# Miniprotein binders against q96jn8r1131to1294, part 75

Target 1, 164 residues: q96jn8r1131to1294
Amino acid sequence: TLEFLENHGKNILLSNGNRTATRVASYNQGIVVINQPLVPQLLVQVRIDFLNRQWTSSLVLGVITCAPERLNFPASACALKRAAWLLRGRGVFHNGLKICEKFGPNLDTCPEGTILGLRLDSSGGLHLHVNGVDQGVAVPDVPQPCHALVDLYGQCEQVTIVNP
Below, E stands for the ipSAE of ESMFold2; O stands for the ipSAE of OpenDDE; V2 stands for 0.75 times the mean of E and O plus 0.25 times the DockQ between their complexes.

## First folded at step 7 (miniprotein)

Design O5
Fold by ESMFold2-Fast, scan of step 7:
Structure O5 (fold): chain B 164 residues (1-164), chain A 96 residues (1-96)
Amino acid sequence: as target 1 above (164 residues)
Amino acid sequence: SDEYAIDFAELAIELAKKGDYKLAREYLKLALLYAKEAGDPELIAQILYLLAIVERLAGNPEKAIELLEEALKLAEEAGNEELAKRIRELLEELKK
């Protein structure tokens, strides 16, 4: 069963059998990680449940290759300087630095109900899926094991893990 | 975005408190990029002010003065009188 880990950002509350993550304060401290490694062909999906338009940026998702159970999460995922490949807005980031200008749709504008997915292909390429549509390879050759991460940042106050 | 600029600036402050001025400088550069993306001159001025403090602590007072003069102009244009006052006080101290 896919669940969010109990080690998470301090503003997160888990519910629905640890399948729903809610950010209960501010705009940051909202990092959650899936409870098992992202193995090739496993599609991990989350649905955007609530957006607070008070904020300008929205959720970030991607993978980390460090052990998530003991990780001291920074205020935002983009502050991770090691072992992190992240999708923010239209950009792809490695350890906080932009490595691709425009990939897929703008994550800052995805509405409530959007289903976002992460999948590794057989060659270790990280794919983003949006409402069931594969956007292609965002990051080639991701080191393994890696773990799917969602940062409930800014506008995004709630996500729920959904089955493929 | 404003939020990312603030987050990176807060990280830089914590690193500077630990004496890691090199890494604090890099986080403040990232904060500056996000502040410029947000188009917020007041936030840009605040980050330049923090960067000047880091340069001073790192033993680079000439660089600190240069950054403070840029920050002062932006703080005055943005109408942030409290920030402008803090910058003037630090400039007076450094130019002694």
Scores: ipSAE 0.253, ipTM 0.636, lowest interface PAE 3.5, mean pLDDT 91

Design O7
Fold by ESMFold2-Fast, scan of step 7:
Structure O7 (fold): chain B 164 residues (1-164), chain A 96 residues (1-96)
Amino acid sequence: as target 1 above (164 residues)
Amino acid sequence: SDEYAIDFIELAIELAKKGDYKLAREFLKMALEYAKEAGDPELIAQILYLLAIVERLAGNPEKAIELLEEALKLAEEAGNEELAKRIRELLEELKK
């Protein structure tokens, strides 16, 4: 079963059998990682449960290719300088560098109830799914093993893992 | 957004304390892009000031002076008198 790892950002509390992550303070320190590697065809999905519109930016999601179980997470996923491919706003980022200006919908404007998914295709392409709709390949040839990461940043204070 | 700028500033300060001026510079430049997008001249001035401190520590005082002169104009425009004073004092020291 898919769960969030017990190793997470310091402002996170896990509940609902480690399937719900809540950020209980500030706007940052909200990184969570799925407990299983993202293998081809596995669709990992999270639902946005609660948005605090005091903040401007919202959640970030993507993959890391380093072992997450004992990783010291930075304040935000975008501060990861190695082994990270992230979707933030409309951009795609590799190790903090923007590699695509405009991919999929603006993640800073997705409402509560939105279901966001990550999947690797058989060629190692990373796909974003939004409410069941495949947005296409955000990142080709992701190294494996890799791990799905969600950063409950800014507006996004709660997410829950949902099955396809 | 300002939130990302603050996160990158905090990381850059920690990296500079460790003597990693190359990475501190990169994170401050990322912070600068977010502050510019937000249109926040006071935050831009603060980031340029921090970047100047990093350049000074890295042994690049001429680059630090250029950054401080830009930061001073923005600090004055934003009405941050405390930051403007610190910048003027550092400029006077570096130009000696």
Scores: ipSAE 0.296, ipTM 0.661, lowest interface PAE 3.4, mean pLDDT 91

Design O8
Fold by ESMFold2-Fast, scan of step 7:
Structure O8 (fold): chain B 164 residues (1-164), chain A 96 residues (1-96)
Amino acid sequence: as target 1 above (164 residues)
Amino acid sequence: SDEYAIDFIELAIELAKKGDYRDARYYLKLALEYAKEAGDPELIAQILYLLAIVERLAGNPEKAIELLEEALKLAEEAGNEELAKRIRELLEELKK
């Protein structure tokens, strides 16, 4: 079973058998990581449960290639300097650099109830799924092993892991 | 406002206080990219001013002067007289 790791951002509280992550303070320090590597054929999905409209930015998701169990997470996933490929708004980012301007829907505007998924294809391409629909390859040839990461940033205060 | 720019500025200030000017510079440059995307010239001027302070502390006064001159132009265009005054005072100190 898929769960969030107990190593997470300091503003996170895990519940529901470590399948629900809630950010209990501020707008940042909300990074969570899935408890097993993202391998081809595995679809990891989270549902947006709660949005706070006092903030303007929202959820970021992607992958990291460093070991997450003892990693000291920064305030936001976008502060990771290496080993990270992230989807934020409509952009794709690697090591802080925007590598694609428009991919998939705007993640800052996804409503409560949206299900977001990450999957690797057989060639190591990272795919985004939105409500079950494959958006295509956001990042080609991601190094393995890699780990799915969700940043409960800004508006997004709660997510829950859901099965296909 | 842009939460990312604020996070990067706060991180950069903490790093600069610890003497880590390389990483302070890195995060201020990231903050600058977010401010440019937002189209906020006053925030851009403030970030350039902070970058100049970091470069001065790192022993790069020539780079600090370049950043301050750019920040001054933007602060004046934005009508931020307080920031423009602080920038002019620092420029006078560094040029001599």
Scores: ipSAE 0.452, ipTM 0.713, lowest interface PAE 1.9, mean pLDDT 90

Design O9
Fold by ESMFold2-Fast, scan of step 7:
Structure O9 (fold): chain B 164 residues (1-164), chain A 96 residues (1-96)
Amino acid sequence: as target 1 above (164 residues)
Amino acid sequence: SDEYAIDFIELAIELAKKGDYRLARWYLKLALLYAKEAGDPELIAQILYLLAIVERLAGNPEKAIELLEEALKLAEEAGNEELAKRIRELLEELKK
């Protein structure tokens, strides 16, 4: 019963039983978090439903290691510091630093209908899945507990949680 | 312009208003990195100007002068006469 938490960025509207998130204004304030901790082997997937090419950047996804239920979200996930590991464009980011260049496809160019997944392996490695294909380990040894995060930033105005 | 640079600038301004100059400086430096990657010299000049304001508020006027001199050169090269004028006025104030 995966859902987006009711605590989210101020520009988000949840619908479809809290399984669809829509950013209704601007390009930012669009962070959503999955209601269940990302435990090993749980695959959390979202589908890109709508892209607005008025903006240049697009969605970011990753994990946070702080409790999300009362978190005051910043305007963008990239403003989160030590608690977040993020995939943006082709980069992997932690604490504002690019820790890996050219991982997976360019998230700024994924079309509508793309299904993006996050999964922890048994060693705590964070994997990105794209349309069912495992891209490998983006981040080793993610601290537990952690929660899957999606930032509906820029072009990405709507995502929906989809079952594996 | 880079949307991230604008977000970090806005966050830094709010942090500076609260007196958190260390974190404001951090986000302005991050904004500067994004503006340089985007190749936007006018935005770079604006960020350096804001960083100078933060350094002055933090009690580092000599650092503020260095940043303002760099910002002035870039503002003039970019043809932003309004920003260049503001920078010159602040430099005159600080060099007293």
Scores: ipSAE 0.419, ipTM 0.743, lowest interface PAE 2.3, mean pLDDT 91

Design P1
Fold by ESMFold2-Fast, scan of step 7:
Structure P1 (fold): chain B 164 residues (1-164), chain A 98 residues (1-98)
Amino acid sequence: as target 1 above (164 residues)
Amino acid sequence: GPEEDLYRALDLMMKGEELLLQGDFEGALRAFEEAVRIAEKAGNKEYLALALFLVGLVLKDLGREDEAREYFERAREIAEEIGDEDLVKYAEELLKEL
C-alpha cells in the first residue's frame, strides 16, 4: 500500500490512512514523500484535490536521492539542490538549474482532478504521466535508490494518492 | 544563474502575497520590489510584468495612487509586448479604479 511518509513538511496534515496530504498554512513547507523507493515500473500517482488560485505558482513533483525518513525538509523542494530532480511549471530542474525546457503540461495550470504520475523505466529514466498519458523521459539516468516527492507549493493545497 | 534568480523572484512574489494576508503591506512591497529587480536583471518579461503589477496592487492599497498608476502602466506595456491579454485587462481595470 502506497502512503505518504510521516516525515513531511511542517505545514502538512496527513489523513485518509496517510494517502491524502493537505497543506494547512502559508504557501510552502508542503513537501511529502512516498513511503517506498521508486523502483523501475512502479507508477506512483497523485490527484490534485484542491487549488487555491490566490498563489502565483503551484505544485512541484519529482524525485530525491537521499533517505527521506528522517530528513529535515526545507521550505520548498527547490532548496534540496543536488538531491532532487524536480518538475515545476513547464521545466525540469536539478541543483537550482533548469535542465529541460517545456516538458509536459504547465503544472502551474493543471486543474483540480488532474492525476500526475511518476515512473522509472528500465533504463533509469524518470517519466511523468498526466491523466494516464506518458509524457516521456523528463530526466535520464536517475541515481538509485530514489523516492517520489510532491511539494504542495503555492496553489496546490491537497493531493491524494490514487491507484492505477 | 538566471534560472536560480527566477525561482527566487517567484518565491518572493509568494512571500509578498502571504505578507499581504497578514496585513504587512510594507513587507509585501519590499518583497515585490525585490522580485521586480531580479526579473529585470534576468530579462524575464513574463515575471517582470507580473511583479510590477503586484507592486501596483500594494501601492494602491497603501493609497499611493500616483505610484500605483506608474506600475500598472509599466505592467500593461510589458504585458502587451509579450501578448499576455489577461494581465493587460487586469492592469487596465485597476487603472480605471485609481
Scores: ipSAE 0.037, ipTM 0.477, lowest interface PAE 5.6, mean pLDDT 88

Design P10
Fold by ESMFold2-Fast, scan of step 7:
Structure P10 (fold): chain B 164 residues (1-164), chain A 98 residues (1-98)
Amino acid sequence: as target 1 above (164 residues)
Amino acid sequence: GPEEDLEEALDEMELAREALRQGDFYEAEYYFELAVEYAEEAGNKEYLATALFLVGQVLKELGREDEAREYFERAREIAEEIGDEELVKRAEELLKEL
């Protein structure tokens, strides 16, 4: 059963059997990580439950290849300078460097109820799924093991893990 | 050491500029604050003054005027010390707008 890890950003509260993450303060310190490695054919999905339009940007999601159980998370996922492949807005970032200008929908504008998914294909390509629709390969050749990460940044104050 | 800290300050400053290009002011604030920390550790007053000024601009854009004033005053002080007349003028102009 998929759950968010007990190690998370300091503004996160886990509920619903560690399947719902809520950011209870500010706009940052909202990183959560799935409790199992993202292996080929596993589709990890989260639903956006609550958006606070007070903030400008919204959630970031992607993968990290370092062990997350004792990681000291930075205030924002985009401050991860190593072992991180992230989707933010319409950009794809590797260790802070933008490697694609426009991929998939703008994550800053996805409404409440949107279901976002991450999946590795058999060649190690990282795919984004939006409401069940595969957006294609965002990142080729992701090293393994890797772990799915969601940063409840800015507008996105709550997400829940959803089964396929 | 100082050389590594300077390289980290430059990396954080580039991330902050990218965040500004995308309109992500909160992300830009975070990266410019990291740039301030690394520039301070590296002892590079030129980058420190610039990073402080850019934090002030982001805070002003977010409506956090009291915090912005503090950063512009600090940037001005360091800029005066190093003889950066243009940065002194820019900081003074923004202080008048608060």
Scores: ipSAE 0.000, ipTM 0.166, lowest interface PAE 13.3, mean pLDDT 84

Design P11
Fold by ESMFold2-Fast, scan of step 7:
Structure P11 (fold): chain B 164 residues (1-164), chain A 98 residues (1-98)
Amino acid sequence: as target 1 above (164 residues)
Amino acid sequence: GPEEDLEYALDFMELAREALRQGDFEEALYYFDMAVEYAEEAGNKEYLATALFLVGQVLKELGEEDYAREYFERAREIAEEIGDEELVKRAEELLKEL
């Protein structure tokens, strides 16, 4: 049931019933969005399938609060303005600017096979899960509706949606 | 508005240049991607063409010749549109090196 939307960054190819996203070119233009809103209690998970070690930065994940079905995606998720809260490296970003210096593990060092999850708590707090472990609240009070987003940036060339 | 978007584009260009000085090519690419987005929204084709050209140069340095070609071609087209003969020439020279 969970799938990546057909609207995605131009370097993405969807496969496996739109559950696998592959970035087939460059280092950017790799944004994908889950096909339904992230509602409280829904845990959306992706597995890192393939890392290209030519690059050192890696995937970004988080949420957007604008409608994604016809959105013209920028080259990287952190260029999404106003409507995005994103985890990149160890930082939390909003409007492309870092709003928290250290949160959770460094996403640039997560190996192939890592399962990353996003979940909203009942108070609207956005949680990151890493291999089943809740890292805590990365962003409090996320506006709703919102949609889970993954940016296959740099090293990360393939992810697959994983059901709990 | 456009004035604020242009200010952000210039700030991200400055951050990208600092990343290049530190030898952090991927951080520079990240900041140039930000600059491209804000220059596009500001409607400033001069900074847009410049940011695309600089992405091409970083990709060329990293050995990503096919991707560098795409960025140099985009930069050249915009530079031609705005009459920036120097940038057209520079982009054409680097395209010939790929």
Scores: ipSAE 0.330, ipTM 0.697, lowest interface PAE 3.1, mean pLDDT 89

Design P13 (at its last look DockQ between E and O 0.01; V2 from the best seeds 0.00; counts 0 for: pae O 6.5 > 1.5, placed apart)
Fold by ESMFold2, look of step 8:
Structure P13 (fold): chain B 164 residues (1-164), chain A 98 residues (1-98)
Amino acid sequence: as target 1 above (164 residues)
Amino acid sequence: GPEEDLRRALELMEKGRELLRQGDFEGALQAFFEAVLIALEAGNKEYLATALFLVGQVLKELGREERARFYFKIARLIAERIGDEELVKRAEELLKEL
């Protein structure tokens, strides 16, 4: 079953059989990783359960290509300078560098209840899904194996893994 | 070690309760959040649920009702999981007031 990995950001409480991640303090230290690598058949989906509208920035979504079980995560995903492809706001970032200015919806404005999905296609392209709708290829050639990552940053205080 | 950290969390909760009685809500909130992080790292669900509940109480005193509701719900969820029926009751009563 899909679960968040026990190795996660320090402000995260896992619940609901490790399918729900809650950031219980501050605005950062909220990185979580899905326990199975992405494969082309696998759609990983999370629902935004809770937002704190005090902040203007929100969650970061993406993949990490190094083994996540023993990583020392930084305070924020955007500080990952190796092995990371991230969607933040409308931008796509590789190892902290913006590689696409505008892709898909603005993650900073997604409301509670939004379901965000990640999958790889057969060519290693990373697809974003929003409420079940494929937004296309965000990153054309992601090395495998990789794991889906969510950073419960700023506004985003809770997400839950949901089935397609 | 872990027992020293949990003793520190208990001290912070007692300090936070005293600050709350004095009307120092921001000081109480800071103390309770420090206790939350210690309990979370230590894996102590009893202290974690109690500290989160106390955060909710301070937020309620500050008039931040939606934020208080968030913390009372988390505290209730943990209390249910560990079988702390008294804390479940206390959290539910406060959630009904909001």
Scores: ipSAE 0.474, ipTM 0.811, lowest interface PAE 2.5, mean pLDDT 91
Fold by ESMFold2-Fast, scan of step 7:
Parts: sequence; structure tokens; C-alpha cells
Structure P13 (fold): chain B 164 residues (1-164), chain A 98 residues (1-98)
Amino acid sequence: as target 1 above (164 residues)
Amino acid sequence: GPEEDLRRALELMEKGRELLRQGDFEGALQAFFEAVLIALEAGNKEYLATALFLVGQVLKELGREERARFYFKIARLIAERIGDEELVKRAEELLKEL
């Protein structure tokens, strides 16, 4: 079954059989990674459970292609230099460089209850799903193996893995 | 080592309680959050639940009711899992006061 890895950001508490991640302090150090590689056709979904609106920006979603089990995570996913493709706000980022100006909805404004999904298509394209709706290909030709990542940054203090 | 870290967490919780009694809410929060992070890294659910509950108490005193509710709910969840019936009861009582 899908769950979050025990290797995660310093401010994260895992609960609910490692399916719920809560950031218990500050606004950063909130990176979590799914326990198995994102293989084609696997849809990984998380629900936004709690938002703290004292912060301006919110969660980041994406994939990394390095082994996550012993990775020393930076304070924010956007500081990752190791083959990371991230969705933040309305942008798509690769290793800190913005590669797409506007993609999908603004992640900084998604309300509590929003379900966000990541899926690889058969050609290696990374798709974002929002409340069950495929937003299209955010990143083509993602190298494999890759792992789904959520950064509980800023406003987003809790997410839970949910079934399709 | 882990035992020294947990002793530090207990010292921080006692320091935070003293600061809270003196009305130093910012100092109390800093001490309690440091205890949270030590307990979290050590995997000590008993200390973690208590430290999170103490964060909630400071936030309640500051009038930050939604933040206090957040921490009391997490503390209660952990307390339920470890069988700390007294902490469950205390968290429920404070949640009703919010």
C-alpha cells in the first residue's frame, strides 16, 4: 500500500499508518516522499487537510529521481539540486530553474479538501490531477525510477494519501 | 545520545512551563517547540504528545484558538495511540473550552 517514507523533513510527524503527514512546527522542513517509485499508471493522490493562512505560499508537488531513503532533505523542495521536477504556485521547476510559466491551477490557492494527484503516462510524461481532473503533461520524459514528493511548505500543514 | 536528548526535552518542557507562568509566551513556545522536535526525532511518542499539548496551551493563552485546536487534536491523537488516558482527557477538556 502507498505510505510516506520514514525519511522526511525534520518538522514532519507521520500518522494514520504513515498515510498522513503533519508539519508540527514553522513553515519549512516539510518534505515527504511516497514509499514506492512512481511507475506508469500509478496515480498517487494526497488531500489537503489543514491550511495555515499566516503564510503566503503553499505546498509543492513533484518527483525526484534520486534514492529518497537516506537523502538529506533541504529546508524547501525548491532547494533540491538532485534531478527534481516540482510544481509550485503555477510554475514548473527543474533543479531550481523555472521551465514553465503557468501550468494547472495556482497551488498557493487550493483550499482544504483539494485532492492533488501525480501520475506518469506510458511515455514518461508527468501529469497533475486536481480533484480527479487531469491537467495535462507538466513534464515530458521524466527519467525512471522516480519518486513522488510533497513539500508541506508555508500554508499547508497536513496532507493525507487517498485512494483513487 | 538519545537519553541525553530526551533529558534535554524534559528540561525544555519544565523551562517552558516556568516561562508560561511568568507570562513569557514567546519564550515558552520556543522551549516547547524545541522539545517537540527532540521528541519527534527520538520517536518518543509520550514526550511528543505532552510537548504538543503544551504548545496548544500557550496558543490558547495567546487567544490563537484555531492554532491551539490544531495542536490539541494532534496531542490527543498520539495520546490515544499510546494509551495515555489522562492526556486524552486533558486535551478534550481544553478543546471544549475553545
Scores: ipSAE 0.479, ipTM 0.814, lowest interface PAE 2.1, mean pLDDT 89
Fold by OpenDDE base, look of step 8:
Structure P13 (fold): chain B 164 residues (1-164), chain A 98 residues (1-98)
Amino acid sequence: as target 1 above (164 residues)
Amino acid sequence: GPEEDLRRALELMEKGRELLRQGDFEGALQAFFEAVLIALEAGNKEYLATALFLVGQVLKELGREERARFYFKIARLIAERIGDEELVKRAEELLKEL
């Protein structure tokens, strides 16, 4: 069963069998990691449950290749400087540096109810799915094992892991 | 929130510039470094690059050339990643002077 790990950002409250993450304070400190590592053809999906429009920006989605149980999370995923591939806005970032300017839809403008998915293909490519639609390869070769990461940042205050 | 933080970062950069005009290099550095931290937390690469560039400028004025070079290089790198051609140019110009 896919769940968020207990090791998470300081402002996160887990519920619903650890399948729902809620940021209960401020706009940051909202990083969560899914327990099971990504394996080829496994689609991991989260739904944006609630957006607070008083903030700018929104969730960051990506993967980490370090051990998530021991990770000391920074205030935001943007501060991860190693073992991190992240999707923010329309950009793809590796260890804090933008490696792709425009990819897929703008995550900052995804409305409530949007289902975002991550999937590794057989070649190690990381795919983004939006409402079930494969947006293509965001990262062509991701080291394995890796874990899906969600940063409930800015507007995004709640997400839930959903089944495909 | 991030909006307020970015506003604060901008204010700090402005403050730092004023402190430089007053000859307060230490105060300027403090302001700019604080702006760096805020920008980093907010994930704003534009402000981050700018703040780092400003740190480099102060260090250059202080004769700390190696450290200045470091910050200019980082600022340039970030600027390149976000497509800030103007900042890339400015960083490169200052790097040539070192």
Scores: ipSAE 0.026, ipTM 0.214, lowest interface PAE 6.5, mean pLDDT 91
ESMFold2 (binder alone), look of step 8: mean pLDDT 90; pTM 0.906

Design P14
Fold by ESMFold2-Fast, scan of step 7:
Structure P14 (fold): chain B 164 residues (1-164), chain A 98 residues (1-98)
Amino acid sequence: as target 1 above (164 residues)
Amino acid sequence: GPEEDLRRALELMEKGRELLRQGDFEGALQAFLEAVMIALEAGNKEYLATALFLVGQVLKELGREKEARFWFKIARWIAERIGDEELVKRAEELLKEL
């Protein structure tokens, strides 16, 4: 079964059998990672449950290639640098650089109830799904193994893993 | 329930192996992919590693070498973590052939 790992950012509280992540303080320290590596055919989906609009930016999602079980998570996923490929706002980021513009919707403006998905195709291309709709390849040839990551940053204070 | 699901995953892997022996590579691929999804949902890393490896094998037979390499790398990584030395060795051998 898909769950969030018990190793997570310090402001996270897991509930609902480790399928719901809530950021209980501030705007950062909200990184969670799925307990299984991404393999093709696996669509990892999270629903945005609660947005606090006092903050200006929102969740980040993507993949990391380092082992997550004992990782000391930084305050923000962007600090993971070379280990992370991240979707933030409208951009795709790696190692602090924007490597793609205008990919998919603006994640800073997705409403509560939005279901966001990550999937690898058989060639290692990372796809974003929004409410079941494949947005295309955000990152080609992701190094293996990789793990799906959600950073409950800013506005996004709660997400829940949902089944396909 | 989970027990019935894992039994189905084993049945699918055996069905896929029989389809491979018959040369039905597309049928084998479908069976093994379904086994991967069941193993993932059940959190059974042993079945997952084996099913991922079997997908790699059928992709190799189909001549889809880039994809096969990808699946073998994931299978090897999980096999290393569960201590399945035989599966690690088999995945490494097939990766060398690609």
Scores: ipSAE 0.073, ipTM 0.532, lowest interface PAE 6.6, mean pLDDT 88

Design P15
Fold by ESMFold2-Fast, scan of step 7:
Structure P15 (fold): chain B 164 residues (1-164), chain A 98 residues (1-98)
Amino acid sequence: as target 1 above (164 residues)
Amino acid sequence: GPEEDLRRALELMEKGRELLRQGDFEGALQAFFRAVLIALLAGNKEYLATALFLVGQVLKELGREKEARFYFEIARWIAERIGDEELVKRAEELLKEL
């Protein structure tokens, strides 16, 4: 079964058999990683459970290509200096640099109950799914192995892994 | 249940190997992909690594070298973490042949 790794940002509390991640303090230190590498055609999905409108920006999701089990996570995913491909707001980012201006919906405005998914196609293209709808290829040729990452940043204080 | 799922994954890998012997590469690929998904959802890293390696072997036979490399690399990565030294060696040998 898919679970969040026990290695996570310091403000995270895992519950529900490590399937629910809650950020219990501040607005940052909320990175979680799925316990299995992304393999082609596996759709990894999380549901937004709780939003705190005190903050401006929200959840970031994407992939990292370094081993996550003992990684010292930065305060936010956008600060990752290693191989990281992230979807934030309306953009696609690689190691903190915006590489695509507008892809898919604005993640900062997704309401509670939204289901967000990540999937690799057989060519190594990273896809975003929103409420079951494939948004297309956000990143071509993602290096392997890679791991799905969620950053419970800003507004997003809780997510739960959901089955397809 | 989990035991039934793992039995199914093993059966699919056995079926895929038989399809490979018959030259049915597309059928073998389908069976191995199903085994990958079952093993992944069951959390069985040994079966997952083996099924991913088998996908790579079929893709190599089909001349799809870029995709074969992808599957061999991820199979090797999992095999290293579970201590399957034989699978690590096999994946490395096939990676050299690409």
Scores: ipSAE 0.000, ipTM 0.351, lowest interface PAE 12.5, mean pLDDT 86

Design P3
Fold by ESMFold2-Fast, scan of step 7:
Structure P3 (fold): chain B 164 residues (1-164), chain A 98 residues (1-98)
Amino acid sequence: as target 1 above (164 residues)
Amino acid sequence: GDEEDLYRALELMLKGLELLREGDFEGALRAFEEAVRIAEKAGNKEYLALALWLVGEVLKELGREDEAREYFERAREIAEEIGDEDLVKYAEELLKEL
C-alpha cells in the first residue's frame, strides 16, 4: 500500500492513513516522499486537493535518490541539488540547472482535482502522467534506487495518493 | 499523555482547515483555539506556533484585525524562538496586510 513517509517537511500533517498530506502554514517546508522506491512499472499518483491562490508558484514533483527515511528536509525540494530530479512549472531541474525548458503542462496552473503521476519505464526514464495521459520522458536514465517526492510548495496545500 | 495531546491537536488543525474550506469560520476558529490550548499544555512549540497562526488567519477572514494581529505576533515570536524562519516571514507579511 502506497503511503507518504512519516519523515516529511515540518509544515506537513499526514492524515487518511498517511495518504493525504496537508501543508498547514506558510508556502514551503512541504516535502513528502512515497514510502516505497519508484521501480519500473509502478505508477505513483497524487490528486491536487486544495490550492491557495495567495501564492503564484505551485507544487513540484520528481524523484530523490538519497535515503529519505531520516533525511532533514530543506525548505524547498530545489535545495536537494544532486539528490533530486524535479518538475517545476514547465521546467525539468537537476542540481540547480534547468535541463529541459518546456515539458508537459505548467504545474503552476493545474487546477484542483488534477491527478499527477510519476512512472519509471524499463530503461529508467522518468515519465509524468497528467489525468491519466503520459506526457513522455522528462528525465532519461534516473539513478536507482529512487523515491517519488512531492513538494507542496506555494499554492498547493493538500494532495492525496490515489490508485489507478 | 503528550502523544495523545499531539494527536488531538493535529486532528483539530486538520478539522479546522476542512471547516475553513467549507466556509464555517466560527467552527474553524473554535477548532484552532482548542489546538492552541492543547499544544500550549503539551509544551509543543512547533504546533503552538502553527495553531496560533491558523487562529490569526481565521480572525483576519472574520475582519477581526486587532485580534488577528495579536495571534500573528505571538506566532512570529514562537517561530523565532524555534528557528522557523519561513513562518516568521509569512507572519510578518500577514501583519503588514492588516
Scores: ipSAE 0.000, ipTM 0.349, lowest interface PAE 10.8, mean pLDDT 85

